# Ledger of designs, part 45: VH-VL binders against Putative lipoprotein MlpA (mlpA)

Target 1, 215 residues: Putative lipoprotein MlpA (mlpA), of Myxococcus xanthus (p38371)
Amino acid sequence: CNFEQPETNCFVQESPSWAVKYDVVDSPKDANGDECTTTAPLVELMGVYKYVNPETGAAQLALRPATLASRAIADTTTTSADQTSLGSLDTEPKDHGFCHANDFAPAFVNVAASDTAAANTIRYEFTNVRVYSAAVAPGTQFTGELKYTSNGCTSSYVMRAVWPPAPCDTASTEPAENCGVGSGLNPEFAVVCQPTSATGTTGYCVPAGDIPSFK
Below, E stands for the ipSAE of ESMFold2; O stands for the ipSAE of OpenDDE; V2 stands for 0.75 times the mean of E and O plus 0.25 times the DockQ between their complexes.

## First folded at step 20 (VH-VL; framework fv_romlusevimab)

Design y1 (from x7 with light chain Y49F; at its last look DockQ between E and O 0.03; V2 from the best seeds 0.00; counts 0 for: pae E 15.2 > 2, placed apart)
Fold by OpenDDE, look of step 20:
Structure y1 (fold): chain C 215 residues (1-215), chain A 123 residues (1-123), chain B 108 residues (1-108)
Amino acid sequence: as target 1 above (215 residues)
Amino acid sequence: QVQLVQSGSELKKPGASVKVSCKASGYRFTYYYMNWVRQAPGQGLEWMGWINTNTGKPTYAQGFTGRFVFSLDTSVSTASLQISSLKAEDTAVYYCARDRYYDKGFKYGMDVWGQGTTVTVSS
Amino acid sequence: SYVLTQPPSVSVAPGKTARITCGGNNIGSKSVHWYQQKPGQAPVLVIYFDRDRPSGIPERFSGSNSGNTATLTISGVEAGDEADYYCQVWDYSSDHVVFGGGTKLTVL
């Protein structure tokens, strides 16, 4: 494929829910460099939105992890804006149909201690985000890197995302329930069911391989 | 600490072979491609190729096929470059450099370099 | 094969702005990375993906890429910025990494 002269804009499927998986690159470390145990979720939903400045044509990409949104309920200090990571987005696809997004502001929540839970600060730092916007599948897959910090425990991940979010169950033999026909996903996508927990069977369909993930 | 440490300088005669090693530490070795870059004295950077540290698949640049072999020892997070039938024109500094290649069609750039290995081929 | 063209040398006075260009056919559609190499040292990535800076690289270093030219801009040039600078792309068609010929930046 020749992407040297893209004819399309950097299309991004705007949605409150993308399915996003995180594969660990760097294990959790605290500020002293010692091992800690807190990690990003195996999979989560993410709000993804594109903004375009009508005057300049400049584009921005907003990422809102569900983890932050859920924790925000108990957060009285941060705003929705704080819980959303906003970065610059290319206007046209570049290498291999990807639109590059960069300069993301950190997204975070600060949850104060309660009678039932300890204080919790979570921060998402996104870098090297690339949205696949080729004509064959415009704006329905993206990848990037995440630096995840929870209470001073920091780890790094490769992020891979697909739209739409399709719930799945690895224990199911029904294709529609296990990222197959009827799941709502593009049939050409290579996806796999990622449970939300290490011991569970239910989760979401996520890219099975590198982005773009095709069969 | 993320780093690449290369083997020491080599002095070889024409026709001999040399193996340059590049040991990685401080990161997941198999998540990065390992590039090999040559720099002849007073010359620019020349990409030799890379090896997929996960699959072990090498890709060689034009002009670096045959005598040049990329290999891995993942057990010790080490990439190696072997040059056989050395020629005088192989005299250069050889660098290993990692490049994140998590996804198709996108390269992150070579963000970590070895210190370089000087290979001198002389009669 | 894809070719990147750099001027062989650029001179700049301290405190001024240096601009190093990297020409390539429709290079604006590619992601350009820049490396700094000082004498006797390994290259250091100073810009990636056209305009992103690795950790530890001063904000004085910036990049742009459009059309047929990518540019590394170094504002407030310091003596320590004297080095060779290389642009680099990945050519998807050939699956090759391509370096420019390098530019020697001299701080006057």
Scores: ipSAE 0.069, ipTM 0.678, lowest interface PAE 4.2, mean pLDDT 91
Fold by ESMFold2, look of step 20:
Structure y1 (fold): chain C 215 residues (1-215), chain A 123 residues (1-123), chain B 108 residues (1-108)
Amino acid sequence: as target 1 above (215 residues)
Amino acid sequence: QVQLVQSGSELKKPGASVKVSCKASGYRFTYYYMNWVRQAPGQGLEWMGWINTNTGKPTYAQGFTGRFVFSLDTSVSTASLQISSLKAEDTAVYYCARDRYYDKGFKYGMDVWGQGTTVTVSS
Amino acid sequence: SYVLTQPPSVSVAPGKTARITCGGNNIGSKSVHWYQQKPGQAPVLVIYFDRDRPSGIPERFSGSNSGNTATLTISGVEAGDEADYYCQVWDYSSDHVVFGGGTKLTVL
């Protein structure tokens, strides 16, 4: 492409919303090492954006959890930049189609005490993020690790994400509403409906296995 | 089978009103926005707006905020377009088309369209 | 408001490749959808999210999107591909859908 700057090899589908599933690795513990109960959501939507410095070619990946974005109205002490985690992004795929992203700054929101709730800080720390960027499904799935802290309670997870987000209902017999044909997802993706709560039936379609998750 | 079936063609005089209906079947009606798109003779597609089938809240494109009203009857999975004070320039084919929505407004493309309803306004 | 521009027409010989462009400021940051409309028929979604095909759309339809240009590519063009083609985005800031002006593909 002699008249345009070449695109980077590490394409990422930019969107205000990806569906992200968290699977626990380290159960929640407080600062004393005692068990506590607050956890990351089972599934949430996440903003995902790629930035490229046109002068240097350096790339960044931005991750913005919907939970932090939703809490931003109640936060008087943190900015939208604080609520977004930025990391470096490799410019070439490796590991059979993975683009690694590293060195993420934490994303957080501080909520002051109110008449109805104690003060709280919700903090996301992402590590070892790998975007699947092969031609079959470029930049539409990623995996990584999350350390989640809320109410002084810390837990860790493997995260697995897919674009686009597709709402679903495990109680539905309609394939389009249970991550099947008609859902709007790439038919080659292996996905499963993850409810937003342990007792509910509605949620989002998420990767069924390790990334890349294909049938 | 997922399907959108629209009401039949209409011949109207200027100043009259018309209601175009769009009946959905084969899917969960409240999981998809309903778009309205018009196409004047020999012209391209023009987005008129949509209605959120879960909340009933319409969004109108610029130029469609007066005489055009979107409505729902969720009990029969039907979206409707009412056009009042018809003008000759309203002569067009009117389409309904569904688009899956993200809870915060994400769009997936209009994957199913109605067959179109021709509205002709002539004196 | 956000504007998409398409060439009014494209002609291609049977068996060759057609490329239909859709121009927009930083359109590469948006998801682009493509529709095919044959005479007297409703539009049909042929590409969504820049490059994905709905069920039933042949693999010879493909899409790309970068910078200020999205492109619909139809390889091995057949007479049945004669149609008008529209690109479409959703503009988050206005919460509006925007269509391109359409491109008439002729096969001759």
Scores: ipSAE 0.006, ipTM 0.443, lowest interface PAE 15.2, mean pLDDT 86
ESMFold2 (binder alone), look of step 20: mean pLDDT 93; pTM 0.953

Design y2 (from x7 with heavy chain G105N; at its last look DockQ between E and O 0.28; V2 from the best seeds 0.00; counts 0 for: pae O 11.4 > 2)
Fold by OpenDDE, look of step 20:
Formats: structure tokens, sequence, C-alpha cells
Structure y2 (fold): chain C 215 residues (1-215), chain A 123 residues (1-123), chain B 108 residues (1-108)
């Protein structure tokens, strides 16, 4: 009797919208090493897609931050490809269910100055991305590092992401509106409402702890 | 600038209490776990535990339960270690240290350390 | 409990290569970090994730980890490298951070 173990691949929930939290590691600095004030968003949505080469079996992970997508409307110089970070992805989970993604190309936008706004160049550089693809929760959480640059102001972050994206309000007492029952999230996930601003109450549910974030 | 600044040296009598503070700056305080490490005179580094600065959940190493309490004041990005019922054996330098990168499977080490706080317990 | 074992001391002549070992059961499956501590100072991270160097750490410092032994290698040892060195891991089973006993590196 021959036993064939089923092949395990790196499942990634493909979606135009993941909820991604950024936590600052290095405060923003300009090219001279001086402090600057521009930072990545506290939370944003992100398109996440997986591509597999049918001939080689090689896999790639594509990350498209909503910030770039939104700014792209005013950008006449960059393409969708430029606004998407593409990296290699493991074909099978390795360390404790994680699939590693590396060698991401930078994603960026170039918005020219207008009568109402200054020129704006934004650059995303992702490294050490790890997608949790264990059977218990395949491809619905990932983490990594981000180097964010806006008009020469560079900062570093750790990102934590969860799918699906669930809007939330910290001021709400309704569980469904505060990352609880009815939010659409896996009930086993440990999540917390992250407002989009420091003073606001509305945002998205993001991992409450380290990835994988479970209760 | 990313840094951890600890409170000054302490001289206490046995049975007293001490609170060591560790103020963080230059980064989001609630991202990194804050470790506490003890080093007795002439001895090696001893991990006391850590506190999740986001959730406030402390984890204590074996031997550091009971008299040792980790706490946070997130409003001022400060972690604190309180030791009650001090003993002579508690004489040591106490360090706070953040973990550079932390998740459930990957650790990047303690990349930033406080300067240490000397606690001397003497009659 | 998980235990890391380091030699208590290592001596090396200037310009030579120092190797400090850290032994642990299947330590190769863990991420090992190394710290340098000079007298009266706080520890400094010199190697993380087995082999990566933080910014500001000279290339003379390198790390490896396989099997039951992790190794910190310091090439071209300088007088300023004299210090105590500690290896460290996170033990998943106990959810504890574990330090080695430390190794005193003496530059002869």
Amino acid sequence: as target 1 above (215 residues)
Amino acid sequence: QVQLVQSGSELKKPGASVKVSCKASGYRFTYYYMNWVRQAPGQGLEWMGWINTNTGKPTYAQGFTGRFVFSLDTSVSTASLQISSLKAEDTAVYYCARDRYYDKNFKYGMDVWGQGTTVTVSS
Amino acid sequence: SYVLTQPPSVSVAPGKTARITCGGNNIGSKSVHWYQQKPGQAPVLVIYYDRDRPSGIPERFSGSNSGNTATLTISGVEAGDEADYYCQVWDYSSDHVVFGGGTKLTVL
C-alpha cells in the first residue's frame, strides 16, 4: 500500500482588500538623517495576489497598497505594475506554517505638483514578508517589514495583515462594529480596531498580537 | 532617536519595595515587547520576563513570579518593574530591552537596551 | 527547561579569529542572537537571527547556526572586542527567552 502525502502549498487569500497595520520601527528621517514628519498610514487596505508560473511552479506574491492606488489617480507617470510590489513566494509552508516572500520590487507613485498640492513621491519597499498558511488558518494573515518613503522622508515599519478587512469603530458597543461577533472575521483571530488616525475612532480590525494572531 | 532611558540607582533595605522605570522614545511604544533582564554582580544575563506593550500582558520567567510586577504607562511610553519584599539576592543591575522584531515564530533579538538600573539591597 | 551552554572563556591574540560557541539541543532550528557586553555597560546586539548584523556592527562579526551549535565568529580581533558575549534564543515550548551563561573573550 502506497501512501502519498498530500501536497501542501502556500495558500494566500487573494483579495483587493486586506487590512494592514503598520507599526513604526524607525522614526522618519530625511536624506541628511534629520527628523521628518511624514509616516506611513496607521492602517490601510492592500491588494494581495498570488501568481504561479505553470511551467516552473514558481510562485510570486503581489502587494498593492491602497495609498498607492489612491494616489495613482493623479499619477500620469507610473503604471499599475509600478504601483504593485512583486516578490517571490515559497511554494510550500516552512517555519511553523509560514510561507516566505522575498525580493520584492519597490512599488511607488509619482504625483506632479498641481495648483492645490505639492509634488508627491511615495515608495514602498517590502522585506521579510511571511504569510501564515497553516491549515488552521491558511493564507489569511501575514507579516513583514516596510520601508516607507514620502518625498525623501523615510521610516521603517513592521506590518501585520489580516483578511477579511472588517471596518470598525472603537466607539461602538456593537460587537460586529468592533471586531467581534458578526464582523466577518475568524472568531479565533485576536484582532483589535485600529483607527485610521491617531484621534479617530473608525478604522479596520487588525491583528492584536504577533502573527499568527489567535485568541 | 530610538532609546530606552531607565531610572536611577536605588539603595533599599530588605523588605522594602522598588520601582524601576524604563522610558521609551523614538518609536511606537506599543509595538515591541519590553523585556526585563537581571544581572547580579559578576553574573550573567538572566531573563526575567517580558510585557506585551500593546495588550499589557506580562509573562514572567520561572523564579520571577510573585514579587516581581511588570506594568505600563503607555501615555508616557514607560514600562516599569516593581520588586516587593526585597531581598539581598535582588541586588543586581536591571535592564529593560525591546525586542527588535517579534512574532510568534521569529525573533530578531533585543536591539535596544536601557542603560541599566542598579538596585542594591543592604541592611 | 531549554539550556544554552557557552564556554566560560575564550582567549585570542590580536588579529586572529575568535570563535565562541553556544550549544543547545537542536539549536539550529532556533533563531540565535548574540550580545556583546563590556564592563559597566549594557549589552549590545551584535548578531541576530543567526547571522545578520545590526547597523553599526563591523563585518568582522559573523554568526552561524546548525545542528546543536551556534557560533559567533570574530575575525581580526581587536583589543576593543574584549568583552562578555551571550547567546540567546526564544524557546517556543516554554515561551521563555533563554540566555547562555556568557563567554569572556580575552584579547591577549
Scores: ipSAE 0.006, ipTM 0.533, lowest interface PAE 11.4, mean pLDDT 90
Fold by ESMFold2, look of step 20:
Structure y2 (fold): chain C 215 residues (1-215), chain A 123 residues (1-123), chain B 108 residues (1-108)
Amino acid sequence: as target 1 above (215 residues)
Amino acid sequence: QVQLVQSGSELKKPGASVKVSCKASGYRFTYYYMNWVRQAPGQGLEWMGWINTNTGKPTYAQGFTGRFVFSLDTSVSTASLQISSLKAEDTAVYYCARDRYYDKNFKYGMDVWGQGTTVTVSS
Amino acid sequence: SYVLTQPPSVSVAPGKTARITCGGNNIGSKSVHWYQQKPGQAPVLVIYYDRDRPSGIPERFSGSNSGNTATLTISGVEAGDEADYYCQVWDYSSDHVVFGGGTKLTVL
């Protein structure tokens, strides 16, 4: 045939929504090194897509944070490409079934000034992304690093992500609503309900530990 | 600013004990493994082991399980190496180095090192 | 115990390319890290996870790893690159760190 797909073992579940948790590593600092308060979300949804060049077999991984996507509807100064972080993805797994993704371009959106806030650029820089590709749960969990900048504040995080996104409520006694049986998640995944706010109880099921996160 | 600052050099007699401290600053101390690496005069790097700063569990390389003790004081972000019954062969530079740890299945190398502590054992 | 083998020394002319090898059984299945150590100084991480650079390391430092050999490549070598270079792996099966014996790079 005119097109022959190269061999690859680095499967990624493509979806507009994965659940992503951020755990802070470096607290927010401004350009002078002084403390500031703006942080990444505790948890958010993220679009995850894989592209393959059929001629070379070279693969790319695209990450689109829902926070950027929601702000993009009002931003006439950035494009969909600016709002999506594209990086290279290895074509073969290593390190016991992990595929490394590197060289991500930053993703950003411009937020216009409002009555309550000055103009701002929200910027995500991903590094050291690793997708779990072993056969037991191929391409449904990944980890990596995030450098987040907003309102002149920069902070860094470890990110851990799982597909599918499962809504949850820490106040619920129903297992299906608290990342248990009936939630729609693979029952072997070790996950925990992460609320979207510091004071709320509702959020998404996220990996409980290091990727791959299994019981 | 991420830094590891080690205690000063020590001159000891055989049979004594020494404690080398390593104080971390500028990052979340319990998020990274702390390695201990020694380098004898004119020799290469030798891994002694690490301590999980979150759990306090040490792992010692072969040959370092007897006289070498890793410990933590997380309240002051400090890792320590104690060497008992010092021998002349313990003369070396001792480094602490944090492991760039993001996952139990990956070690990304030692991205920040202390300045080193010289321990000299002589009569 | 897992063993990493490095040549004791490598000499290279200024502006040329240096290649420092690190041999090990099936090292291609492991993540290899590289350190630079100048006299009287602590080591500095220059390559991690086979080929990635920490912030502040020039692009002329690169790495590769396949089969039984990992290689640190320094293009456009400068006098300031004279140092000892160590490869290092984490051996998953033993849960131990292993260093190579080190390679002295001389710029002549």
Scores: ipSAE 0.133, ipTM 0.667, lowest interface PAE 6.3, mean pLDDT 88
ESMFold2 (binder alone), look of step 20: mean pLDDT 93; pTM 0.958

Design y3 (from x7 with heavy chain K57N, light chain G28K; at its last look DockQ between E and O 0.64; V2 from the best seeds 0.00; counts 0 for: pae E 4.3 > 2)
Fold by ESMFold2, look of step 20:
Structure y3 (fold): chain C 215 residues (1-215), chain A 123 residues (1-123), chain B 108 residues (1-108)
Amino acid sequence: as target 1 above (215 residues)
Amino acid sequence: QVQLVQSGSELKKPGASVKVSCKASGYRFTYYYMNWVRQAPGQGLEWMGWINTNTGNPTYAQGFTGRFVFSLDTSVSTASLQISSLKAEDTAVYYCARDRYYDKGFKYGMDVWGQGTTVTVSS
Amino acid sequence: SYVLTQPPSVSVAPGKTARITCGGNNIKSKSVHWYQQKPGQAPVLVIYYDRDRPSGIPERFSGSNSGNTATLTISGVEAGDEADYYCQVWDYSSDHVVFGGGTKLTVL
């Protein structure tokens, strides 16, 4: 429908899973500035939550990358709070319907040494997160910046995220399995299937372009 | 490591043309808009417009349509400003400046500036 | 077109706090960016999106934006902070960048 909706505050669709894609801005480099190979995932699920202090009205945005949670299964030194990045979220949108979040604490997991790898800390640092909160699709897409560090290797990305997560397969001719009709996504979203690996075909539907990503 | 390096100062006569170049390094040139900002002697900053480095589409501020042309050479990560039919009031320092990061509905401020190019038009 | 108004100058004693204002109609709905320009140099971004600091900007630089006024605050002012300071917005409706007229900060 195309009737006007009232303006909303900074609504965020809270969910244990959003689909998040990362596009590289700075290629992986070690502490000496030399090339290295460790990168953020191409796509991952992310928990997204909004907290509001009822006394002050102050809002916060929590981001919990599923990759950190998965790696933390064997890690007794990292808590769920450590795996979650909490930042300040503005309470009112500006700049055509976007709500800013910044001042995020790092999210991380400590990974103990194994037979095949040295001990490591995987670290996510988010900055400049913007949640699209305009009336058509409030709080179901966001963008931001990620600095990712693992194995002494640091890289940076723009992240673009959509709710709900929709599994997909780039090899499928069925629209429901390739980010089309029947996938569960808002049909006005412009999305594309992002495989979880560079050589595979299965992954999640992610925004096709800059947020807000609409057809 | 991110840098914008501009061409050298120019001394011109009225009616001539000048081309100011701005070469980017240390980042992905086509992922950032390039602004042009001028500053006449003793005056404040005046936005002239920008160019979308991915599409080549320019946007000009009011008063900068006509004699002012933005262009790109993406093969060498260079944006250029050409000013034709120079007038004495075109005497200024001209800056290129990238937007730090962009998405629809946002501008993040100009986080990297060129050193400036002084154009002097002697009448 | 949208207009930003700054005082031409502000004077502050060393070690004290400087406050530089940027006035605009309903400026709270816009994201305000601040630049420092020292003599003979290009501008440097010191605050973006009202109050956020780029990497390398000291925490004594801060910003606020409410109502019709945005403010750049510099605590513990040093002689090296003498500069011209410009506020800037991007006006979504016109798709234009707008600068304030600039404020000369003098430390005395």
Scores: ipSAE 0.317, ipTM 0.740, lowest interface PAE 4.3, mean pLDDT 88
Fold by OpenDDE, look of step 20:
Structure y3 (fold): chain C 215 residues (1-215), chain A 123 residues (1-123), chain B 108 residues (1-108)
Amino acid sequence: as target 1 above (215 residues)
Amino acid sequence: QVQLVQSGSELKKPGASVKVSCKASGYRFTYYYMNWVRQAPGQGLEWMGWINTNTGNPTYAQGFTGRFVFSLDTSVSTASLQISSLKAEDTAVYYCARDRYYDKGFKYGMDVWGQGTTVTVSS
Amino acid sequence: SYVLTQPPSVSVAPGKTARITCGGNNIKSKSVHWYQQKPGQAPVLVIYYDRDRPSGIPERFSGSNSGNTATLTISGVEAGDEADYYCQVWDYSSDHVVFGGGTKLTVL
């Protein structure tokens, strides 16, 4: 018996802006294993792009964190390529519609010290990235792992991302402003407003649960 | 260091109960499913089920319902397997193993295993 | 229920390449993981998601998955590679983890 299913492409919504949240797995540690305090952002935007080699059919996934992009303004040593993490991507979804991406090159910035700011090196190392590309919601959610290092302080995260990026305010009673109807998000998505700071109320809508995050 | 440490070997009589513990360390306990795998002497690996360490929700494989109970003590990062009404055929090595990563519909395998607990059921 | 089929044994001479197969219906649509188990020891994950290696696993270990067959390939086989190898998948339909029957690799 032939149980082969039709080939399905690993669709990824290409966009300069995905909303990405990071949930801490390992607390920050320095090279000596001592506790440090620098962490990845609670939420940030991320550029996500897919490249396909027309000759081989091989696919790649590019991730560009907004944090790196913003810091890059003061960085005279790294290029756009350095600030983008490029990895391989599956050609077709596997179980439950996931496409795996791996072998990501580190993305980083290296900002020299100035009169007003200390030197800052930030590195993103992505692993085990999984893009949800099932037909019900192709390429609009992904998850993975992040190893974040800032000036030698390293922490680990689970990242969860959704497209489109929808700004939100936890203080708002308007559904469109709090990840509800009118926000632009798929109404079937389970999302929650994640403020950009611990004390703030404004941020972006992010997945409320495991990927894929559905109501 | 990430590791799972299981309780020691058990010798039980038929009809008795046993509780195997699996203590996790070096990682966030609630971020991974905990699997239980049985291996009878000279046999292959048999998946018993898993427990969601965050929700405490267990899933049992076919054939491992009723007498087998998964439980958690998150305060000490410990998963436990209890087997009641032990039978001779329950004689096996029991492993706990964390799933490398859990999200809906995607698994990365069991990247960390306990050392195993031998349970011998003999009259 | 989903079933994984492995040959019961594979023999290989030192320095040669061993290939252990894992058969399953449309297994290419599943993520296949491989475990090595030496006598008296717990299993060790050697390949995950068809072809990825955990940290500490030698490059000699590789995996592929196409059609109805996943394959664990061990190049330059060493005496220390003698072990039982198990393939494993997660079957979403049943929400069950499924192991193959295991393959005993003998290094001649």
Scores: ipSAE 0.364, ipTM 0.782, lowest interface PAE 1.9, mean pLDDT 92
ESMFold2 (binder alone), look of step 20: mean pLDDT 93; pTM 0.955

